# Ledger of designs, part 32: VH-VL binders against Uncharacterized protein C28H8.2

Target 1, 141 residues: Uncharacterized protein C28H8.2, of Caenorhabditis elegans (q09243)
Amino acid sequence: ANFISDPRSMFPKMVRTKNAFHFLQYFMGTFRRMFRNKTEMIEHFNYYDDQVKGTDCHIQEELDFARFKSYFDRYTRTHYNPEIRIIFAIMTKDSSHMTVEFHVTSQSWFGFEDHFHMIIRAVNDENVGWGVRYLSMAFNC
Below, E stands for the ipSAE of ESMFold2; O stands for the ipSAE of OpenDDE; V2 stands for 0.75 times the mean of E and O plus 0.25 times the DockQ between their complexes.

## First folded at step 20 (VH-VL; framework fv_bepranemab)

Design t2 (from y1 with light chain L30E; at its last look DockQ between E and O 0.49; V2 from the best seeds 0.64)
Fold by ESMFold2, look of step 20:
Structure t2 (fold): chain C 141 residues (1-141), chain A 119 residues (1-119), chain B 112 residues (1-112)
Amino acid sequence: as target 1 above (141 residues)
Amino acid sequence: EVQLQESGPGLVKPSETLSLTCTVSGFTFTGYYIAWIRQPPGKGLEWMGIISHSGSTNYNTAVQSRVTISVDTSKNQFSLKLSSVTAADTAVYYCARSPWYDILTFDYWGQGTMVTVSS
Amino acid sequence: DIVMTQTPLSLSVTPGQPASISCRSSQSLEDSDGNTWLYWYLQKPGQSPQLLIYEVSKRFSGVPDRFSGSGSGTDFTLKISRVEAEDVGVYYCMQGIHLPLTFGQGTKLEIK
């Protein structure tokens, strides 16, 4: 696999891939599996840059890595049977940046089917591979 | 400012249907569930049920045969109907929200509305 | 239904002194993934309930650090390290592991 560690760290990190298709497969796969397995949640967040920023239309503040992880930790504790699919994906001609919109569905603990969209911007860093730099979440916004 | 406000009659006769409305403002309700919770005078809290923005519901089995919760998205309103009321249904009725990221935490509540069941 | 039993049902505390409220559930609130589904609410006089603690020990936003929660399995405790006048009211525990959601009967805290 085309995974590399972040060379700026004194401690080993999970390697990433430079292949766009493998990145999307891994991102979506770990997203689905983190609902059942806390270890997979750790693996999923290995593909987010430490300085990731983003928004959610129901939350006034700009979100950072810690806030995203906290919200997904809480969400996955009460939601089951996730499905995630790509709505669109675009990539720069030099294959260094991509923007992807996902549609997510899940079943809540109350038995409801919930839907939302996620938009990510990811950057293919020469040293570390693909990482999420920006995340926007929207429940019918 | 996040606001939930219950409204409805203060008095309802026995055997009739209690009808309440929860009007929400200051947030986009599509990211939240709305629960109805009641408190008889001098007693504790009883969860009655919960509704999603799309109208899916889950009810407390103790009241399931008599309760209907609904949403009118055009009016930003949620409704509670409780049929065949008795004196035991006398309570303060609250609506409360839970966010998409933590559906079991009720982070904002309305002020509550007192409903008395009496002839 | 899971029965939530609080003790004491009322307590009177001198300002600045600690208070401790117990909550016991009729069955474990821990799920198969290790999550524990216990919550604390405060209802101040004449007000609606407000969330204090979620997931046993996590303070909700804006809740002072004098409030702390602990416990596991079926036995849980809310502690107030130094009671202030604004802490008066009725405290409720709630379980979120099984439907219907159920609350304890409440513990009334008064200043004396």
Scores: ipSAE 0.647, ipTM 0.838, lowest interface PAE 1.4, mean pLDDT 88
Fold by OpenDDE, look of step 20:
Structure t2 (fold): chain C 141 residues (1-141), chain A 119 residues (1-119), chain B 112 residues (1-112)
Amino acid sequence: as target 1 above (141 residues)
Amino acid sequence: EVQLQESGPGLVKPSETLSLTCTVSGFTFTGYYIAWIRQPPGKGLEWMGIISHSGSTNYNTAVQSRVTISVDTSKNQFSLKLSSVTAADTAVYYCARSPWYDILTFDYWGQGTMVTVSS
Amino acid sequence: DIVMTQTPLSLSVTPGQPASISCRSSQSLEDSDGNTWLYWYLQKPGQSPQLLIYEVSKRFSGVPDRFSGSGSGTDFTLKISRVEAEDVGVYYCMQGIHLPLTFGQGTKLEIK
């Protein structure tokens, strides 16, 4: 888990009263905003309140929030037609923690179809609400 | 440590096919693209093409009819083939990587391998 | 193809003095989203090229802050505030707005 970065730096507008679904929507919105005028983004949401099913994607890189932001900013400048899928979202019974797996597919400007998986572990902070505590990515896995 | 290493014959006869291999290590190639860039002696740089981990390619139209870039995932190797070579193809050949988040940024290069086309 | 033209093609600089290299493109390097795709590389003697600047002004990791890039549209500049011996080599600009990627002729920097 990455505890170096303050979750509030990524989600400063989040409030304690927001539920997990709104957090996910906000996060997806962040991606959408980063793609700017690329309106071809497709979002899928799959929520599960059971065991994490896992993924075939091997997580290759753990990112801090600043690095993630930098990478994704650059990614969105060179990729088109993004499709973001929430593969699964699982939340603890007490709604204190959530794990989400994203799959993002897009086309690079060379015409290559690229994709990456991203696993996010979020916590519900008593003061600031939901925030990302851990983020890991694997590209073309 | 990130490493790219070009290898192949340093001498090729005219009209034959130039074949080079780029061996990569120190990173997962699925997260990167590999480009081939050449430099004639005392001259500038020429981008030849790029390949993804899945084998998708994009070539410089100037060499497209003669160039083939491929990947061997089992060996972590990328290959460049240039057919019907002439003296104009004499150059140092580099392979370079670009990351998934910025396909246009060649952040690491091999040392290059000199190929001379001569009879 | 987009033609990249560098000036000067060579310059000799006294250590500690500034240097400036110009790169001009035959057409704008800015895309419809406002991104400008201009890169700078340095090839030191006997070495392979290495990345200095990406997207006009962003320094690559490990690149000293004495290197700076600027410009817009078709006119770009690489500046070295205080040239050091390790800065000797050939500098190349590269465009990434249209395929094929193309480089400038190179600018050879030497120390007086």
Scores: ipSAE 0.738, ipTM 0.913, lowest interface PAE 0.6, mean pLDDT 86
ESMFold2 (binder alone), look of step 20: mean pLDDT 91; pTM 0.932

Design t3 (from z2 with heavy chain T28I; at its last look DockQ between E and O 0.49; V2 from the best seeds 0.00; counts 0 for: SAP .51 > .496)
Fold by ESMFold2, look of step 20:
Structure t3 (fold): chain C 141 residues (1-141), chain A 119 residues (1-119), chain B 112 residues (1-112)
Amino acid sequence: as target 1 above (141 residues)
Amino acid sequence: EVQLQESGPGLVKPSETLSLTCTVSGFIFTGYYIAWIRQPPGKGLEWMGIISHSGSTNYNTAVQSRVTISVDTSKNQFSLKLSSVTAADTAVYYCARSPWYDILTFDYWGQGTMVTVSS
Amino acid sequence: DIVMTQTPLSLSVTPGQPASISCRSSQSLEDSDGNTWLYWYLQKPGQSPQLLIYEVSNRFSGVPDRFSGSGSGTDFTLKISRVEAEDVGVYYCMQGIQLPLTFGQGTKLEIK
């Protein structure tokens, strides 16, 4: 069914979790699945704050939500078989902020294996739950 | 400033091996693939192959039996070798890069180097 | 291999007038996810190619908005709304759905 034929979206807006463990599992799971699943792509971006900022060592300008979405959208269309694992995770004593480093691997459309690191800073908003506030990516740099 | 610069001999004898280098600067090349693309005089473009920063390669089947693309990360250099050349291999040879976020967009090209096979 | 055919092979345009270049592929350039892998490059006289349009209709950074791309399946068009002297050169389409990557034979744009 198309969106107009169903008054509810096929991809219902999901309430963000306030549980740190569930956030990490959800973030990693949607990251892996968004490569070939439009619903998971929408759900993955739902956990990024619209004021998210960040960097990549190959891109000189500071990145925002629109730029991250554009680059991930382009990247996922030419890459396959993603894997993501936690290198470290650090949370503030009050459990309001966390910093997590991931190691990501994927295969490009040319058949090459790519590796990179991704560091997020997430904030647990009282009303909304955990969201990514800052993201840094390092493709072999 | 992003730069890719091809270099090599301008003249190669038939049946010998054509050897070119692409020296890159002004960017951290580990986030990019490097393609080799050639253009015979007055004609169109032919993709020859592509290499990752780690040395993985994919070649055009039309030349795969004769082509080798490699990388020397210590010198920021990519190389192309094409064996058993004929007059049909006379062309301007370009190297071009594609970024990690969109590997099918060749966003910067070298100025090209002309190679003539004496036939 | 996918054959890319451009029409016309040459085009002479009065400055300020529109231009249209067609590219036809021997197979659909749309993948199973609905993405279409068609690219446009411009090679100005004496220069290397430069990217204009990626994935049918997206302008590359710094490309003027007088350039637009459209099409689907096997039929694609690059339009220049008002041709300027700097637009002269050879335009190439390229497909990225299947290896080897292949280019059209080129369309030469001249000012008359």
Scores: ipSAE 0.718, ipTM 0.872, lowest interface PAE 1.0, mean pLDDT 88
Fold by OpenDDE, look of step 20:
Structure t3 (fold): chain C 141 residues (1-141), chain A 119 residues (1-119), chain B 112 residues (1-112)
Amino acid sequence: as target 1 above (141 residues)
Amino acid sequence: EVQLQESGPGLVKPSETLSLTCTVSGFIFTGYYIAWIRQPPGKGLEWMGIISHSGSTNYNTAVQSRVTISVDTSKNQFSLKLSSVTAADTAVYYCARSPWYDILTFDYWGQGTMVTVSS
Amino acid sequence: DIVMTQTPLSLSVTPGQPASISCRSSQSLEDSDGNTWLYWYLQKPGQSPQLLIYEVSNRFSGVPDRFSGSGSGTDFTLKISRVEAEDVGVYYCMQGIQLPLTFGQGTKLEIK
C-alpha cells in the first residue's frame, strides 16, 4: 500500500498525520478545494466516543476513491452554491478508528436542490497516521 | 441491473393527451434524474424535459405548454403527459436517466415506446 | 436554441479504416469555468441511444479506445480509429451549455 499522501491529490486515501483533527481538516480541505471558492463550509463538529452510527437511507458504498473523485469532480462542475456540513465525528476510545458524516447541499444547474450524506471511516495506522478506509453516500434522502 | 421501461398506448387520436409511464428498477432513483426524449420516425432526437426526485421539472420550451412530467416515488414510476397531440407528436418516446454527479449524462435509456397520433 | 450541425450526415467506411464526424454548435459550449458541455451518443440499428463521450473527450465506461472526442468552443470531432461492424448506427452530438438540450441531426455510419 502506498501511504504517501500527495496534497495535490483530491480525496487521498491516506494522510500522514496521527492527529485525527488534522486529518479531518485535511479531508474537509479536499471538499473545499473541489468546490473552489464557491464553497460555504459550515462545520458542526460533534465528537462522540461511541460506536459508529450510520444512515440507513440508501447508502451506496464506494471503495474506489479514484472513481469517487471523478464523480465528485463532475458533481462540482454541475452544481452551485454548495453548503458543506460536518454532522458528526465518532472516534473509538483507542483512537484507532473514526467515522465522520458530512452533509452537502447544493443546486444543480437545472435549479434543482440536491443534497447527500457522506460517511467516511478512517483508520489510524501507527506508523503513517489516519487514512480513509471506507466511503459511502446517500443521495437525496 | 439498471432498467428503464416505457409503457402506454401506442395510438392516440389528435387533440387527445398522450400518457406514458417510465418504470425504473435496479438503482436508487433518488440519486438520478429522469429525462424524456423523443424521436420521430427517421428523425433525430428531441429533449422534452427532465425531472428530479422531488418532482422539480424543466421542460423544453417547444413543448412546455403541453407537457407535464411527474413522479410516483411509491411505484418508482415517472410519467409523461403531452396534451393536444398532433401528427407531429408521432415518435418513439424514451425515458433516460442521468446520475447525481452529471445531470447531462444520459447513461441508461429505456427501449422506447412508439406512439402514433392518428384518427 | 443552440443549433447543432453535424457533417457529414452519412458516411460509408471500410472496416478497419478510420472515420471522423464533425459537430458544430451555433454558439460556444464552454462555460465561465472553462467546462465544455458536448456529448456524443450512438444509436445502433433497432436500439436506444447509448452514451459514448461526455464533456468533449471522456469515454463513457465500456466504450472502446477506438473512439475519441476532441474540440473546443464551437467545433468538435468524434473519431473512430478503426471502424468495426458493431460501430454501425447513427451518431448524435448533444450540447448541454443551455436549455433546452439539443442534438445534432445525426450521422449515419455504414459499412462498405
Scores: ipSAE 0.744, ipTM 0.907, lowest interface PAE 0.6, mean pLDDT 87
ESMFold2 (binder alone), look of step 20: mean pLDDT 91; pTM 0.916

Design t4 (from z2 with heavy chain T28E; at its last look DockQ between E and O 0.52; V2 from the best seeds 0.65)
Fold by OpenDDE, look of step 20:
Structure t4 (fold): chain C 141 residues (1-141), chain A 119 residues (1-119), chain B 112 residues (1-112)
Amino acid sequence: as target 1 above (141 residues)
Amino acid sequence: EVQLQESGPGLVKPSETLSLTCTVSGFEFTGYYIAWIRQPPGKGLEWMGIISHSGSTNYNTAVQSRVTISVDTSKNQFSLKLSSVTAADTAVYYCARSPWYDILTFDYWGQGTMVTVSS
Amino acid sequence: DIVMTQTPLSLSVTPGQPASISCRSSQSLEDSDGNTWLYWYLQKPGQSPQLLIYEVSNRFSGVPDRFSGSGSGTDFTLKISRVEAEDVGVYYCMQGIQLPLTFGQGTKLEIK
């Protein structure tokens, strides 16, 4: 797990005194901010306890944080009217791990409707607090 | 390894329809767009159109009335049809991909296939 | 359609010397968000075009740092600090501000 804050990354690290919900809200805020003021965020917060549900996307691309930031910056420059949905959020009973799936729909530069799923897995470290450990994306799945 | 390969007849008679296929491999095509770009001998590049994985298309208005781009997801193939061809349609035809995050960036191209329009 | 004009159309360069190619668009390539949609491609002899630069100045993966792009509005430049034999080919600029996408005429780079 990478708990070192990367200033080039959109992924926040929260102090351990912050609860998971606050961390998630902070993350969502950062994510939304990358779309600037053209973003429509619809939060369907489905909380599940200790069960990790898989995404419906069969295609997954693992991205490092820097690469993701680069891709997402470019994506936001070439897409319009993004709609961000939180599909589910799952937390372990001990509140040590959290998995969140996002679904983003947008209109591309050429007017095509595009969408992708993004799964993040966050870990709560006793010393450094919550941080993103894993990120996966699947486009048009 | 990312691969795009154009295929089709290298010779087409005037007034007939040029049909080409672009077969892709080494990447998930749902995360990319496919464009067709042609190059007449000794000339520059002409963008013909682009297609998404869902079959949505945009065409160059210069050829829109004669061009059809389609996709066969079961075969990972994209097709170009150009009707009523003339000598002016003689060119090397390329298919190229652009990623989901930058539809304008053609990061990988096929080797191209030469099509000659002649009687 | 947006017309892309490259100059020169041909240049011969001694290995190790710099090269510069200009690309001008008939209208601004900057959108309302401040993004500029200018791309550079290289087509080496007998090969397909390959991406060099995206959005004016960003080198594509694997492109040597000898290549650099700059410019704004309607005037853009591709520079090669030290030309090598492998840089021989035809360079194309491309605009993506509006459809249809259009390319410059191409600039043929040869080695003296």
Scores: ipSAE 0.710, ipTM 0.889, lowest interface PAE 0.6, mean pLDDT 87
Fold by ESMFold2, look of step 20:
Structure t4 (fold): chain C 141 residues (1-141), chain A 119 residues (1-119), chain B 112 residues (1-112)
Amino acid sequence: as target 1 above (141 residues)
Amino acid sequence: EVQLQESGPGLVKPSETLSLTCTVSGFEFTGYYIAWIRQPPGKGLEWMGIISHSGSTNYNTAVQSRVTISVDTSKNQFSLKLSSVTAADTAVYYCARSPWYDILTFDYWGQGTMVTVSS
Amino acid sequence: DIVMTQTPLSLSVTPGQPASISCRSSQSLEDSDGNTWLYWYLQKPGQSPQLLIYEVSNRFSGVPDRFSGSGSGTDFTLKISRVEAEDVGVYYCMQGIQLPLTFGQGTKLEIK
């Protein structure tokens, strides 16, 4: 796969890819594995732009990189057996932007099955590759 | 503004069923769990159980045989029923929420409602 | 059930002076991944509890930086670097490593 280091990443030693399917493979794989592996969490967040912004329907404030990382760090420590799948993925004709919707399911520590939808908007920088620019989450909303 | 408000009868006779509601507002509760926690007069806190927005429950084993927690999503209400009450069940009863990103932090609590079990 | 024991049960402090509250659990609060599930709440007079600290040392939003938590395993401490009048109330530790969730018996903080 086509990998280049991204200096705008919060983890610049990590390699990004320009290949769309490889990006999705890494994003989903690291997402699942970060639930029990701190190295995988670092690798997962390598694909987030340091200027990433986003929302969640239960959180009034706009989310940034630090808040996404904090919330997912806490979420992953109280949830188990994650599953993530693509609902849809679309890409601009010039292959410079994509929008992907994922469905995520996990089991909470209380034994409840939780799920949410996650929509990312990613851009493929010609020098560094794919990075997540915007993320929207919908926990049962 | 995030609010949780408990309501209930105040006085309940021994052996009867205590019934409380927690009405929530100012947030979309589908991203939260709701716990019931009680505090006997002059004593500490006791976690009674927790419920998801979809109605899944987990109870403290000490009260599991007597407690039922439920949700009515159309009314934004959570309910606690405690059967066969005794004087030991006299307490202030709180509902509290925990967010999806950290389900073990109870970040907002209701004001509490006192329930006295007496003949 | 995990028993949470707080010491002292009451504490009287001159305003501006530090305070320290200990919490001991009957078994380790550290899970197999190295996370430690210890929480602190404050219940001010006539009020419901409010979250102060989650997972040993993380201050909840809006909690003044004079509050700090520390500890590991079975022994934990809440410190207030400079006690203010509004810090009066009962402090509870809580464990979140196993069900049922359990609280300490409380430590009452008063101003001298």
Scores: ipSAE 0.683, ipTM 0.859, lowest interface PAE 1.2, mean pLDDT 88
ESMFold2 (binder alone), look of step 20: mean pLDDT 91; pTM 0.921

Design t5 (from y1 with light chain N35D; at its last look DockQ between E and O 0.43; V2 from the best seeds 0.62)
Fold by OpenDDE, look of step 20:
Structure t5 (fold): chain C 141 residues (1-141), chain A 119 residues (1-119), chain B 112 residues (1-112)
Amino acid sequence: as target 1 above (141 residues)
Amino acid sequence: EVQLQESGPGLVKPSETLSLTCTVSGFTFTGYYIAWIRQPPGKGLEWMGIISHSGSTNYNTAVQSRVTISVDTSKNQFSLKLSSVTAADTAVYYCARSPWYDILTFDYWGQGTMVTVSS
Amino acid sequence: DIVMTQTPLSLSVTPGQPASISCRSSQSLLDSDGDTWLYWYLQKPGQSPQLLIYEVSKRFSGVPDRFSGSGSGTDFTLKISRVEAEDVGVYYCMQGIHLPLTFGQGTKLEIK
């Protein structure tokens, strides 16, 4: 079902006292769950205490969360053997913001190899804790 | 605006090769698949095949031996070639796109181009 | 190949009245993951097909809520609660569970 909601309600919320890594793991758990039990998670976690302004992948679509949920739900039903890789995770020095890039490879319904990049930007909210504020995807970039 | 446009000769002689082009615009083709679907006059729809942005193809076995679908990324064009045509290949030919997240959903179609096989 | 059979092949409806089209598949369109791959398209006169419903009951963007899809396994139905003049055309069901993708014969809807 599609829903329009704040990112903090759609994605995992962590108490502010929880570290970013734990939030990321929890987020990935949710991400993996959306692929059901057919997902292979391959973590290449590159942590940088810096701010990345861009990605090597051209952002083709900026999605609202309702659209993303709909698209991703459909994607997981029409693709097989997904491999999810964390390309990098970057956190600000004050641990207020984090940017993570995922690379997902899978086989489509017709057996074609597809891949996309996903970038999430999370913020550490004083009341809610860590939560996703921004989400973008680039397919076959 | 999403657009797909089929083009090619409207008349082909028997035993020759039918060649069509689908020109796309208004979207990034790397995020979509392109299928060819035909419709004989007064008849239903027949799925012919599909191609990815990388050129990977899957064909209907009914036409697999005669069909070739290809892509020209530099021109944002997809091509259909059907060899050894007969009168049975007379149809309106459509190209249609499906999104990366649902390859089975043809959300936008071209206007179609009529191809008549006749001597 | 999976054979898709539509009934009726034609129907004439008075504007404002409901319409119902049946689509039956020669085998189940339900996969092992619980997803059912049935689609509905409308081809209006002189136009190309356009998507109405995907995955049995999900309306494509811009499709009025007077259109609804239902069914399971091998039996599916497209319903129009109140037929309008713009609904005239040929409706096709399509299965996507097995290759090749196959369509029904089409159901021609006309206005009385």
Scores: ipSAE 0.728, ipTM 0.895, lowest interface PAE 0.6, mean pLDDT 87
Fold by ESMFold2, look of step 20:
Structure t5 (fold): chain C 141 residues (1-141), chain A 119 residues (1-119), chain B 112 residues (1-112)
Amino acid sequence: as target 1 above (141 residues)
Amino acid sequence: EVQLQESGPGLVKPSETLSLTCTVSGFTFTGYYIAWIRQPPGKGLEWMGIISHSGSTNYNTAVQSRVTISVDTSKNQFSLKLSSVTAADTAVYYCARSPWYDILTFDYWGQGTMVTVSS
Amino acid sequence: DIVMTQTPLSLSVTPGQPASISCRSSQSLLDSDGDTWLYWYLQKPGQSPQLLIYEVSKRFSGVPDRFSGSGSGTDFTLKISRVEAEDVGVYYCMQGIHLPLTFGQGTKLEIK
């Protein structure tokens, strides 16, 4: 707050965990809570790199941070009772990269049960900690 | 290249069942819901109901006793049946889709098909 | 059911002039999370409806910035800062807070 180390920055950057287990717990926890809490949405996306890229099979363009945030903001407003679980997690031998697949379920506002898979690639930056670098969504595709 | 195309009879007799089909192409429908919305001549829009790709439905209470919406995934087709029709059911009938990331926004609509209920 | 009431039911506007359309709901469209579920559609002559505005004020992809939405609670407005010939048609508001989804009766915009 009181410390500004870079003239280009209005606020200090978020500090991320360097612990893989804590990163996954935080990622899943904020994911679940963001469905009804805008502060948790902000905290969830603070773990995404500014340069995050990704795909969804129903959206032809490559997605960026703003697009992911917009789509998830809209998705979470029309869905309820989320559950998220790890299908698998793979980490490089040097513990600097991680690939994780999640299965997400929720109930839509119309009362339908929806689900999708989400695959992230995360990088453990020496200065900042774990951050999402790439995200692939597979909504029933 | 997203297309929704309604088809069905232009004329239906009172008390009979109106049956319409929405054929979709240019997108994988598993990421979308399909709604049926009608517009009587000179009047506004009425949401009739919505269906998921797996066949779950939610109907407008005003018509739920007479409406059935279904999906045939092998044909990329969604169907609307409205039983016991009267002249009040004369309308242009639209199908429209909503994407997974915002199910309350109908981003693509069919051209609509006019159905007249007349003796 | 939530009743959506639009005023005026029709208006004629000289090209380049502004237009304003009001929509009132019979119940608040504000949910407990602070989100408001109001949408605008345009149906051009002989065409299907097209989405203009979602969530009160957010323009759908490809919608010109001369369209703007505002309002809260039960009172909402769609404004067109400079009407063009392509803006002719019937404008509908829709609520998405409670089922069934309901539309306003429409406002017909014509060019003088």
Scores: ipSAE 0.647, ipTM 0.832, lowest interface PAE 1.4, mean pLDDT 88
ESMFold2 (binder alone), look of step 20: mean pLDDT 91; pTM 0.932

